# Designs tried in a protein design chat: VH-VL binders against q9h2d6r1778to1887. Part 2

Target 1, 110 residues: q9h2d6r1778to1887
Amino acid sequence: LNFKKGWMSILDEPGEPPSPSLTTTSTSQWKKHWFVLTDSSLKYYRDSTAEEADELDGEIDLRSCTDVTEYAVQRNYGFQIHTKDAVYTLSAMTSGIRRNWIEALRKTVR
Below, E stands for the ipSAE of ESMFold2; O stands for the ipSAE of OpenDDE; V2 stands for 0.75 times the mean of E and O plus 0.25 times the DockQ between their complexes.

## First folded at step 1 (VH-VL)

Design Da_c5 (framework fv_daxdilimab; at its last look DockQ between E and O 0.11; V2 from the best seeds 0.00; counts 0 for: pae E 13.5 > 2, placed apart)
Fold by ESMFold2-Fast, scan of step 1:
Structure Da_c5 (fold): chain C 110 residues (1-110), chain A 123 residues (1-123), chain B 110 residues (1-110)
Amino acid sequence: as target 1 above (110 residues)
Amino acid sequence: QVQLQQSGAEVKKPGASVKVSCKASGYTFTSYGISWVRQAPGQGLEWMGWISAYNGNTNYAQKLQGRVTMTIDTSTSTAYMELRSLRSDDTAVYYCARGHTIFGVVTYYFDYWGRGTLVTVSS
Amino acid sequence: QSALTQPASVSGSPGQSITISCTGTSSDVGGYNYVSWYQQHPGKAPKLMIYEVSNRPSGVSNRFSGSKSGNTASLTISGLQAEDEADYYCSSYTSSSTLVFGGGTKVTVL
């Protein structure tokens, strides 16, 4: 099936303007969430109980997704979801989990 | 017990078409994909494309788009690769190889290979 | 023309370790952890030795190991044996969602 669920981390950026910023920040931190893949979005929750209550922490609109690629990160096994408006950096606990997520996401987008 | 049995050697004239078959056995055919890789005499491996036996989706090497067609017949667990408008530089051994799928998507490596089919293009 | 650069030949004596390089770009080897290695004896079909940079299939000797640094992947054969004499090919996924092979390396056991 197209649907997939599991624990992953997503990079929480400080929120400062990126490229022209005079401050290089190392305060970016990883946030662990329960991720749920649907046919149109990747939703993430605090845990599976929050999923049942539909209490979203965030959502990535896959209808605007342009690419899904592996990406080197300092934490475990990274990959990025590129959309028209933003780039989301995620991390899976193992290379196999990352591979499974990338394939599921690519199947959903295509 | 996993086997990929390919059709026999072919000799073709320039401008002709060739269709190579790859009959799979020993596994659930529709859970995997089939890639085609060729090798000219004394030369290296060249990826041609793949087809998913799960949904029939294909992806071809850009230089072969327009000349190659890959198909499957799920009733016989057979994959086919047809190459048209043959030239002398299409002379090669053509391999089929099994790609493991994850959620119906063909993976990037091949764990079982057919023995190869020699296609000779000459006048 | 080879898409990935491999040395044409590498030689060693029994018991030695040899390493074969596979150099690409950030759009293939450097961009993805989807590098595989194949062994081919004369007149035979290729055999999968390594997948996803460093994983060994069941039945492949632990003398074979894979790694990657930047745009270069490497296959190392330790405890070189006469039966290791063969051609070795690397392969990588690309940003065009295609596969490319290296030109191949002939390994000679002296």
Scores: ipSAE 0.000, ipTM 0.570, lowest interface PAE 15.1, mean pLDDT 83
Fold by OpenDDE, look of step 2:
Structure Da_c5 (fold): chain C 110 residues (1-110), chain A 123 residues (1-123), chain B 110 residues (1-110)
Amino acid sequence: as target 1 above (110 residues)
Amino acid sequence: QVQLQQSGAEVKKPGASVKVSCKASGYTFTSYGISWVRQAPGQGLEWMGWISAYNGNTNYAQKLQGRVTMTIDTSTSTAYMELRSLRSDDTAVYYCARGHTIFGVVTYYFDYWGRGTLVTVSS
Amino acid sequence: QSALTQPASVSGSPGQSITISCTGTSSDVGGYNYVSWYQQHPGKAPKLMIYEVSNRPSGVSNRFSGSKSGNTASLTISGLQAEDEADYYCSSYTSSSTLVFGGGTKVTVL
C-alpha cells in the first residue's frame, strides 16, 4: 500500500557473496536511481516518471535477502543488501536517509 | 546496559607478551565488533585494530602487523588482544570499544568503551 | 597513518561557543563521511559525542554539533560549560580501510 520511495545510488554490478570488504571501490560505476520498496522487492528506476511508466531498470528480490549492512563508500553513506546470490552496494546522500532505508529493508528480512 | 569489563593492569619486561581481555555484556555479542585503542601516558588515542564477533574477521593497524593478535570467545562474550615483542613505547592504557558489525563489516565509530587496561613495559 | 591535525588547545568562557577543527586529506576526512568525535576527561575512557560528521548519539547534549568542509571536520560546542573541559579527539575512516585519530585538543573553560 504505502511503499518507501526515494533517490539513491547503486553500483553498476553487484558483488558476490560472502562478506564485503572494508575497502571501497571506485565511484565511477555509481548510478543514481529512483528506488521503490515493495513487500518483497526493491525496485529501481531511472526516475519517478519511469516508475509510472513501469520502465524498470532493476529489481532486488528481498525474499532471498539474508541481511542489510552498513558499508563504507566515498563521499556518501553506503550500505549493502546481501542476498543468496549477490551483494548489492547502495549509497544515500545522508546518514539519516541511509538509516531509514536500512531499517525499512531489514523489516523484510526474516 | 552495555558493559565492557577489561582485565587488570599488567607489568611486563621488554620482549615479553601481554594479553588483555574484554568481557562484553548487555547486548548480543555476535552482532557487533570490538576495536582496540591505546593511549600512551600524556599522549593521544591510537587505533590498533578491530575484530568482528560475527565471523572473527580482523583488521590491524599496519605498524602492529605481525605483533598483534585479536581473538574472540563467543561462548563467554570475551575479546582478547595479544601484543608480542613488547617495548617501552608500548606502555599505554589499552581500551576495548564496541563497534557495530555484520558479516565482518564494522562501523567507523565506537559507542561504548571499557575502562582501559594499563600495560607498563619496563626493564 | 599519521594523525589528523587538531589544534593543541582551545579555550572559552562559560556560555561561549568554541570550535575544534580536524584536518585530514582526501584519503580520510575529505574522502569519507565517517568522522567521529570523542570527549575524554582525565583518567576516563573516551566518550562518543558525534558520529558520521554530524550525528549525536542519544544522551549527548545538543550543545555539541559537527560539520565538515573539504578536508576539515569541525566540532562546535555551544553554551560552553565547566563540564565540557576535556580532551577531544576526532577520528576518520581511511582509504586503507583503517581508522585514524586526531592528535587531540585540550578544551579549557576560563
Scores: ipSAE 0.192, ipTM 0.809, lowest interface PAE 2.6, mean pLDDT 91
Fold by ESMFold2, look of step 2:
Structure Da_c5 (fold): chain C 110 residues (1-110), chain A 123 residues (1-123), chain B 110 residues (1-110)
Amino acid sequence: as target 1 above (110 residues)
Amino acid sequence: QVQLQQSGAEVKKPGASVKVSCKASGYTFTSYGISWVRQAPGQGLEWMGWISAYNGNTNYAQKLQGRVTMTIDTSTSTAYMELRSLRSDDTAVYYCARGHTIFGVVTYYFDYWGRGTLVTVSS
Amino acid sequence: QSALTQPASVSGSPGQSITISCTGTSSDVGGYNYVSWYQQHPGKAPKLMIYEVSNRPSGVSNRFSGSKSGNTASLTISGLQAEDEADYYCSSYTSSSTLVFGGGTKVTVL
């Protein structure tokens, strides 16, 4: 059991699954959360106190995760988690943090 | 097992066109872009342009505007590059490469490359 | 339109460290963290060695490292080996939403 925790940001609306689609002008906002990797999911909270109280802001089901890829964003170092139902876009403050998260998340795909 | 398989070598005369194919396998094709990069004999790498496999958006190097067209076929996971009005200085190896997009605009690094397609333009 | 300047050649003996420079402007190398390095052996396709200034992809030896200061990026090869003899290219995203390569550097192992 190897848990990983840390601060990252996530776009507040999950993306559509990978496929060609037209997107009109949309504004997305990055929200900073405390992320906790578990055996089967990536949970996120306002902070570590919310984690202790199990007050989730959201959860990504990694059992349906098909790919974890780097993705360029305007600020910070972005990556995407692809699942059967949605694409989640996250960002880390450094490239090293991104690499470490991608490596940890890819273990759940395998 | 990411693979990019390119079409075979071509010999063309000046004024003709060439269309090089790049068939992708081993990854989710629509999650990445394809860039085309050429290399004349004894010369360095020259970026030609890219196409997003997600939405078909393209961007071309300024010097090639009007002569190059890049397309995709998602049903076959294949990218195409067509270069028209060929000149002798278009003789080069043409590579396709898988890349990550910047804000949906440009692929900014190329982690897997095809083996290259030699295009020879001679009179 | 912008070119990246690399030395034409760099040489070193086995076991030494060498550094290859890649100089651009504030509109490319200086303005973005989207600098990459490629190794190319004769007759082969380029291979990605470094991306986003300093990140190594899986399968690339930790003898390769990257850095940036101002408008100049650097690739350092430590513990130089015969198989490192190749051409090396840098690339950068530009403010005109294009990608440019440096002119290339031939590395010779003496």
Scores: ipSAE 0.000, ipTM 0.590, lowest interface PAE 13.5, mean pLDDT 84
ESMFold2 (binder alone), look of step 2: mean pLDDT 92; pTM 0.945

Design Da_c7 (framework fv_daxdilimab)
Fold by ESMFold2-Fast, scan of step 1:
Structure Da_c7 (fold): chain C 110 residues (1-110), chain A 122 residues (1-122), chain B 110 residues (1-110)
Amino acid sequence: as target 1 above (110 residues)
Amino acid sequence: QVQLQQSGAEVKKPGASVKVSCKASGYTFTSYGISWVRQAPGQGLEWMGWISAYNGNTNYAQKLQGRVTMTIDTSTSTAYMELRSLRSDDTAVYYCARELYYFDSSGYFDYWGRGTLVTVSS
Amino acid sequence: QSALTQPASVSGSPGQSITISCTGTSSDVGGYNYVSWYQQHPGKAPKLMIYEVSNRPSGVSNRFSGSKSGNTASLTISGLQAEDEADYYCSSYTSSSTLVFGGGTKVTVL
């Protein structure tokens, strides 16, 4: 049901480092989360167990999404989710994963 | 610290089956996948297949389809790889390795087990 | 039998740079940015050196770099050291959602 899941990083306030297996050159805090795409929101959790318990770390309201674009970052394969109120910068670990997420997210653009 | 601990060396006769275990620690087991890769003595690496630790879904290399079974035990954070109808050319070191996604291959392995030598001899 | 073609051996002297090629097709190396490189010392498990063409995991020396042009990916080792003597394998995701490896390259430090 309009459903995609996976590990990605989001540029957020200072906190825990991104994936321990990745190298980052960004000076901003990248946080690795388990992302779950629905028809109306992109929810993110610390891991899939937290998803089952519905323990959100954050949520992006896709009803206000205006665009999704590739965006150059120092950490892997970046892209941005533009909403009416904010721009969220995310990073996927492969270019193919980024492409798949952008395609899935663009279906929610209104 | 991420660690994948594999079971010890095995010696089997042709026609037998072998089941290798891979115990994960230091991460949320059910959020990742496990790939199995083997290496015959003096030869290169060969991918055998992948299993999701989230739902147990598998994807096997074509030539091993029908002979290999991969399973998980979430209560012990352990992955298993069983290879049946063993032949002498199945003699190899068998590695488990962590995949970053539970829904498909990440395309690379960030942590590897130390390997399990399986010798198939008469 | 290897799906990806690597030279069997490459040699260099301490301090030199060497490059290992990995050639596939448009259905693997050329079609995706899912190329990784592994270092293997005798009797040991492979170690991830490069993922997604050019990214280094935390703890891997910046002497190792990866690139790709068309159907050929390359691993370059600069400032060659005795400890770099090992077998190196490239790997790629395929259009059939499987993984394939190159035949391996033995690096000798003379």
Scores: ipSAE 0.000, ipTM 0.563, lowest interface PAE 13.2, mean pLDDT 83

Design Fz_a11 (framework fv_fezakinumab)
Fold by ESMFold2-Fast, scan of step 1:
Structure Fz_a11 (fold): chain C 110 residues (1-110), chain A 124 residues (1-124), chain B 111 residues (1-111)
Amino acid sequence: as target 1 above (110 residues)
Amino acid sequence: QVQLVQSGAEVKKPGASVKVSCKASGYTFTGYYMHWVRQAPGQGLEWVGWINPNSGGTFYAQKFRGRVTMTRDTSISTAYMELSRLRSDDTAVYYCARHEYVWGSYEYTYFDYWGRGTLVTVSS
Amino acid sequence: QAVLTQPPSVSGAPGQRVTISCTGSSSNIGAGYDVHWYQQLPGTAPKLLIYGNSNRPSGVPDRFSGSKSGTSASLAITGLQAEDEADYYCQSYDSSLSGSVFGGGTQLTVL
């Protein structure tokens, strides 16, 4: 019912990221994608053209979602989607965009 | 209550080394990066580098590489900055400052708590 | 030597509004990196005033506000008070230097 789309960033893998090493600046850890919220999943694509072609980069199954909470990150405004099996960390460009995504996601998983 | 207590003022000769300490209290020492920032008399702020107290990992500004070494002692929640081969233009107040590094992204760095500073004077 | 450009001084009368600019380039503010602001009272350590472009730490009055547009950021101070006399520094991250960078500082005088 709640249909929402927009650009956000997500970490490459769900869970706890490793501490930064001396061999990396850590700027390459976040991946920017075009996110699309449906009634059962949060899908992400390279861009909106890939969405039209249904060429997924990834998908979070919201039917297994247990909570959605703000989470402090250094890159912009972070939040986490907790599922039974994994935790996904995302970042929105502004605090308002984060608030709107959290509200939409919470409504979808209830 | 977060506190960063720095060692006292130092007077050094050119060519000597100085080691400044910063003792943390009121929070989990290994949960936050410690940065060092200096300020020459009447000048602005200049970033020196950081240490991750959990891992001991460090990163230094290019200007200071080869002369600066950052270390920590987790048993006493203390960070150290040692600057070698001192020159007169190293005369400055050296601050330690706390930074929360989360999720591998240090391009969103800001310093929420600062020590009072340690004046290092380099003169003949 | 400062990477970010601030005016060296700004002045205002009690109760007035002043703004302090912070101008960067495509490798820092223009690349989308956040701007943070610090207040340094005479003889003291810097204190965090604004983080993440526009957020205030607990205890900072709403007279202080931050904004960012393009390659520049601004700190606005309304209702100027004598105790606002201080040096103000902006800070961001520079991708070409791979490190934190500061502005040259702005001395605020309340006349």
Scores: ipSAE 0.000, ipTM 0.561, lowest interface PAE 16.1, mean pLDDT 83

Design Fz_a12 (framework fv_fezakinumab)
Fold by ESMFold2-Fast, scan of step 1:
Structure Fz_a12 (fold): chain C 110 residues (1-110), chain A 127 residues (1-127), chain B 111 residues (1-111)
Amino acid sequence: as target 1 above (110 residues)
Amino acid sequence: QVQLVQSGAEVKKPGASVKVSCKASGYTFTGYYMHWVRQAPGQGLEWVGWINPNSGGTFYAQKFRGRVTMTRDTSISTAYMELSRLRSDDTAVYYCARTYEITYDSSGYHIEYFQHWGRGTLVTVSS
Amino acid sequence: QAVLTQPPSVSGAPGQRVTISCTGSSSNIGAGYDVHWYQQLPGTAPKLLIYGNSNRPSGVPDRFSGSKSGTSASLAITGLQAEDEADYYCQSYDSSLSGSVFGGGTQLTVL
């Protein structure tokens, strides 16, 4: 199982599943976090020091992950993690970072 | 404000070693990979390698393996590059540069771009 | 040799358009890795000019633009000015080397 870490941004609140007629045009605040991928979850922290202290800002349960897709956003290179409960919108600074995260996350899809 | 402050110019004889420092400030030092890039007089940019300040892990370009060592001291947010067995063709300006973002996995990582550069350290190797 | 191929020089007159190419392979640009561009004025450190194929950092004029197609990328400079005289480097990531790769550099002369 791959283990992955890195900086990415996430929208403050998970959204509704996308409508076929809409893409995100929101000006909502993006929050940058240090993300840590495990076999069962994607955890995010204020920074790597917070990771060491296990003081997480949030967590996405990947056991309920149904899909991971590219998603157009106003901030850099977006993608979404779809779970049975919510859709999380994230942004990577480059298309290469996005591609690598999507590949790693798709291995958790059921 | 991100700053990368490098040590001063060095003059070395062939066969000696040199250790260049790069002191980082204005960001979380362990959150970003630090790269070293050199440029010989009148020549292009040449990538030397990277260090992950969080883990201490390193990766060097094949040309420099066996002669370069990259280290860091997290207590003072400083990265180091030591090059041994110096030759006259090692004469160059050595830059430290921070990637904008990092991504790490078992296969390595994807270097994105260098938004922040040190001013460079001139290393002259002459007899 | 550099991993990415750039023409060693390019020239233009003030007000004209110049294009600098950067050619890679299937292990770097062709694999989908982004291309970034740096401007280096004489005696200075390189400065980020374009990142992520086509994005400009704050302070970079809109007459600089980047594009990518297949295994190649291009930097376009419109309305060429004397102050643009510099060396330009492309940079990407190479999966076979697991490291950053640079082009050989292009010297732009303003005639």
Scores: ipSAE 0.000, ipTM 0.560, lowest interface PAE 13.0, mean pLDDT 82

Design Fz_a15 (framework fv_fezakinumab; at its last look DockQ between E and O 0.06; V2 from the best seeds 0.00; counts 0 for: pae E 12.9 > 2, placed apart)
Fold by OpenDDE, look of step 2:
Structure Fz_a15 (fold): chain C 110 residues (1-110), chain A 119 residues (1-119), chain B 111 residues (1-111)
Amino acid sequence: as target 1 above (110 residues)
Amino acid sequence: QVQLVQSGAEVKKPGASVKVSCKASGYTFTGYYMHWVRQAPGQGLEWVGWINPNSGGTFYAQKFRGRVTMTRDTSISTAYMELSRLRSDDTAVYYCAREDYGDYVFDYWGRGTLVTVSS
Amino acid sequence: QAVLTQPPSVSGAPGQRVTISCTGSSSNIGAGYDVHWYQQLPGTAPKLLIYGNSNRPSGVPDRFSGSKSGTSASLAITGLQAEDEADYYCQSYDSSLSGSVFGGGTQLTVL
């Protein structure tokens, strides 16, 4: 099995979907991580070396994933992973990378 | 030069299926998402969905989910859109369009394929 | 019916300036998504005219310009020419639909 891997950023705290607004001016704190998509989870590490060392920084349980959507952020290309318990906001460096991740993640949606 | 060559016009009965092809050339087929957009006679443009030619992944507009299937054959750089359970209001010119420059920018279009659905 | 709203038609005399508006909402243009514009000559496929709100692809004259503000975008055509007679469509992304959306289109007539 080949897992999808790559650099993205994630907001520190998962939360509920934000209310619609006319202007997206979020000043939330983003942290860059090395992401690894497995069959049932999205794991992220400080870098690929941390992955090899199994030094997990965080994990999103995709078994409870209900949706993955594009999401406008102030910088870069954002998207959200919706789970039963929380919404995770991530961002990719390019639109193409974002689309690719969304595509991969949507395959895990129940 | 980038070219998107689509299959010829189709005439179908209600309830039938149609499969339109779009052959790409002049660029790396798997490097760009391919979109489908339709236009009913005298009407505006309507987005149908996209396919990732590299992975085969797809995403469809809600309106067409369960009725549209997008596929590709990388060996011949060709994308396909199949629409089933055709209705009269599916009568339209169907375009394939390449995405570039970022979010949903369609920089190259096929010439379109007319699909006519009539009894 | 279209998610983005355009005037059905606009007209102008040769040499004049015309503008085509594109009004969206908080889930598309107002959410910060870029607006793109397409020109469709009679009997032809759409052609990319403006991308990323105000960028012109190669081959598009500088008579064409785009802008965006709030929940709306605008296409301006200066020095109107006979060959500009066409349908124009704005396009963006809508987060509520998770997909691309188009305006209803504007028919430009050169008088």
Scores: ipSAE 0.246, ipTM 0.801, lowest interface PAE 2.8, mean pLDDT 92
Fold by ESMFold2-Fast, scan of step 1:
Structure Fz_a15 (fold): chain C 110 residues (1-110), chain A 119 residues (1-119), chain B 111 residues (1-111)
Amino acid sequence: as target 1 above (110 residues)
Amino acid sequence: QVQLVQSGAEVKKPGASVKVSCKASGYTFTGYYMHWVRQAPGQGLEWVGWINPNSGGTFYAQKFRGRVTMTRDTSISTAYMELSRLRSDDTAVYYCAREDYGDYVFDYWGRGTLVTVSS
Amino acid sequence: QAVLTQPPSVSGAPGQRVTISCTGSSSNIGAGYDVHWYQQLPGTAPKLLIYGNSNRPSGVPDRFSGSKSGTSASLAITGLQAEDEADYYCQSYDSSLSGSVFGGGTQLTVL
């Protein structure tokens, strides 16, 4: 099964496509959200109650996803979702959670 | 209760292949990654790789790439590890182990399958 | 060749405390990856003893504890008992290998 849900953090304000510069020094804040993977998008909510109410904080269109890669971050275990429109930087609590999300995301886009 | 039941001991000649099975019960097989870890007689533990039973996706340690293949059969909740072109230094007990807690934590282990490679 | 370094042996008398060290590098423990510990009794499969640096699974006595600092982790066993005679392995994730890595194992003898 391709459905996956869980807590992760996402960096506020995604970078400009194709990828943000590595020299970018930022006071960007990490925001914790409840993420829900569907067949066409990665949706994120304030919590699971907000998911039940379908009150989105954000959504990443996976149909425009070009790549999903590990990415070194200050906060826990980072990875990036590259789309033709933007690059989203996320962080999982453990390396295994990161691996599981990358694998699930790659399966959805390919 | 969670159980991982492995196939019996194998004796092989150099150059042969061996396929070890690991039958899972007591949990949702497709919900947890399965890892393979080996241990040569009197030696330490060595990680071989993992399979995601849900997707069939795999990842192998560099040392085993090109010789190891991991598969699964979801209809019988069984994972397999096949090691080809066997060498004498592949003699080891091969364990399957379930990953939980999302961080390569091996919470349940099979009892191991002894693979002996000798002429 | 184990990636994580453990002493090959440690010993203690019944009731005493022993500590087993596990030393890594910047690509594993030093990168912040958690350390897990396994106990292997003679002739048996390894058993999860500690996960996530300091957590005990159900059924593991509280005399087993884990800690982590910098590039190293430690397993402490208090109130040593004869049944604790076993090999102990630390394990973590290594970002340069993109996989799991183990220590060489420590044989504990209860004298």
Scores: ipSAE 0.008, ipTM 0.610, lowest interface PAE 10.3, mean pLDDT 86
Fold by ESMFold2, look of step 2:
Structure Fz_a15 (fold): chain C 110 residues (1-110), chain A 119 residues (1-119), chain B 111 residues (1-111)
Amino acid sequence: as target 1 above (110 residues)
Amino acid sequence: QVQLVQSGAEVKKPGASVKVSCKASGYTFTGYYMHWVRQAPGQGLEWVGWINPNSGGTFYAQKFRGRVTMTRDTSISTAYMELSRLRSDDTAVYYCAREDYGDYVFDYWGRGTLVTVSS
Amino acid sequence: QAVLTQPPSVSGAPGQRVTISCTGSSSNIGAGYDVHWYQQLPGTAPKLLIYGNSNRPSGVPDRFSGSKSGTSASLAITGLQAEDEADYYCQSYDSSLSGSVFGGGTQLTVL
């Protein structure tokens, strides 16, 4: 039922402009999740226990996915999932994990 | 039912190379990253690197870059680690370990292959 | 030379509680990376005991528990049994090394 699972990070506010600066810095931040790829969506959970309990943190509808591309980020290995309504920015801990995820996700384009 | 069966112990001279094998069974070999971890006698665990058995892509810890090569043969569900220009401080048990859940979680381990490097 | 610091040994009597600490830095545990724990019985390969800070894989008794706070993690073993005598390793990811790092190991002796 599931094709691929793994830890990645996602930027909190997909497709949103950066937050305005305050006297203390207000910046979108990376959140670590347990990602589970299905044939129609990329679901993410707090951890694998939450996956077992079906306690979803979020879901990216891959039926509207138009492209998956590498994207430069500061420390990890970033990529973006482009959908009709939003752009999601993710990062993997290694370049090999990024490549493997991009390859798996690109199977859903077209 | 998951099993990782490793090749037998090796004795090598300094300057030689060794190639350790890890045959997987009981799961889809190409669906999980394979890691190599070593343990010198009486010492702790040291991560060597990983291979994606689907693509053949690899990533090595900086200490081993230039001396380690990881490969696989998907037709026999087998991963390999080759370490070249051996020295005495490469004497260790070398484990293969399957990654599940991501995040470098090693849920199944081979029994290890002792590599002894002695003059 | 281990990146994560563990006490070299701990001991306890049967039925007691012991804890094993694992201290990292801002490039690993302090950066928010999870901690995993492995049990290694003498002469055997390591076995996954705890993953994702506090999750137990199937077959691991609930007397094993894990936690993480700040730059440190802890493994707790309650109801100590003779078969718990082993070495225990913590593990995390380190961004400055771009890879997995382990603690130096803790030898647990059951008195």
Scores: ipSAE 0.000, ipTM 0.584, lowest interface PAE 12.9, mean pLDDT 85
ESMFold2 (binder alone), look of step 2: mean pLDDT 95; pTM 0.958

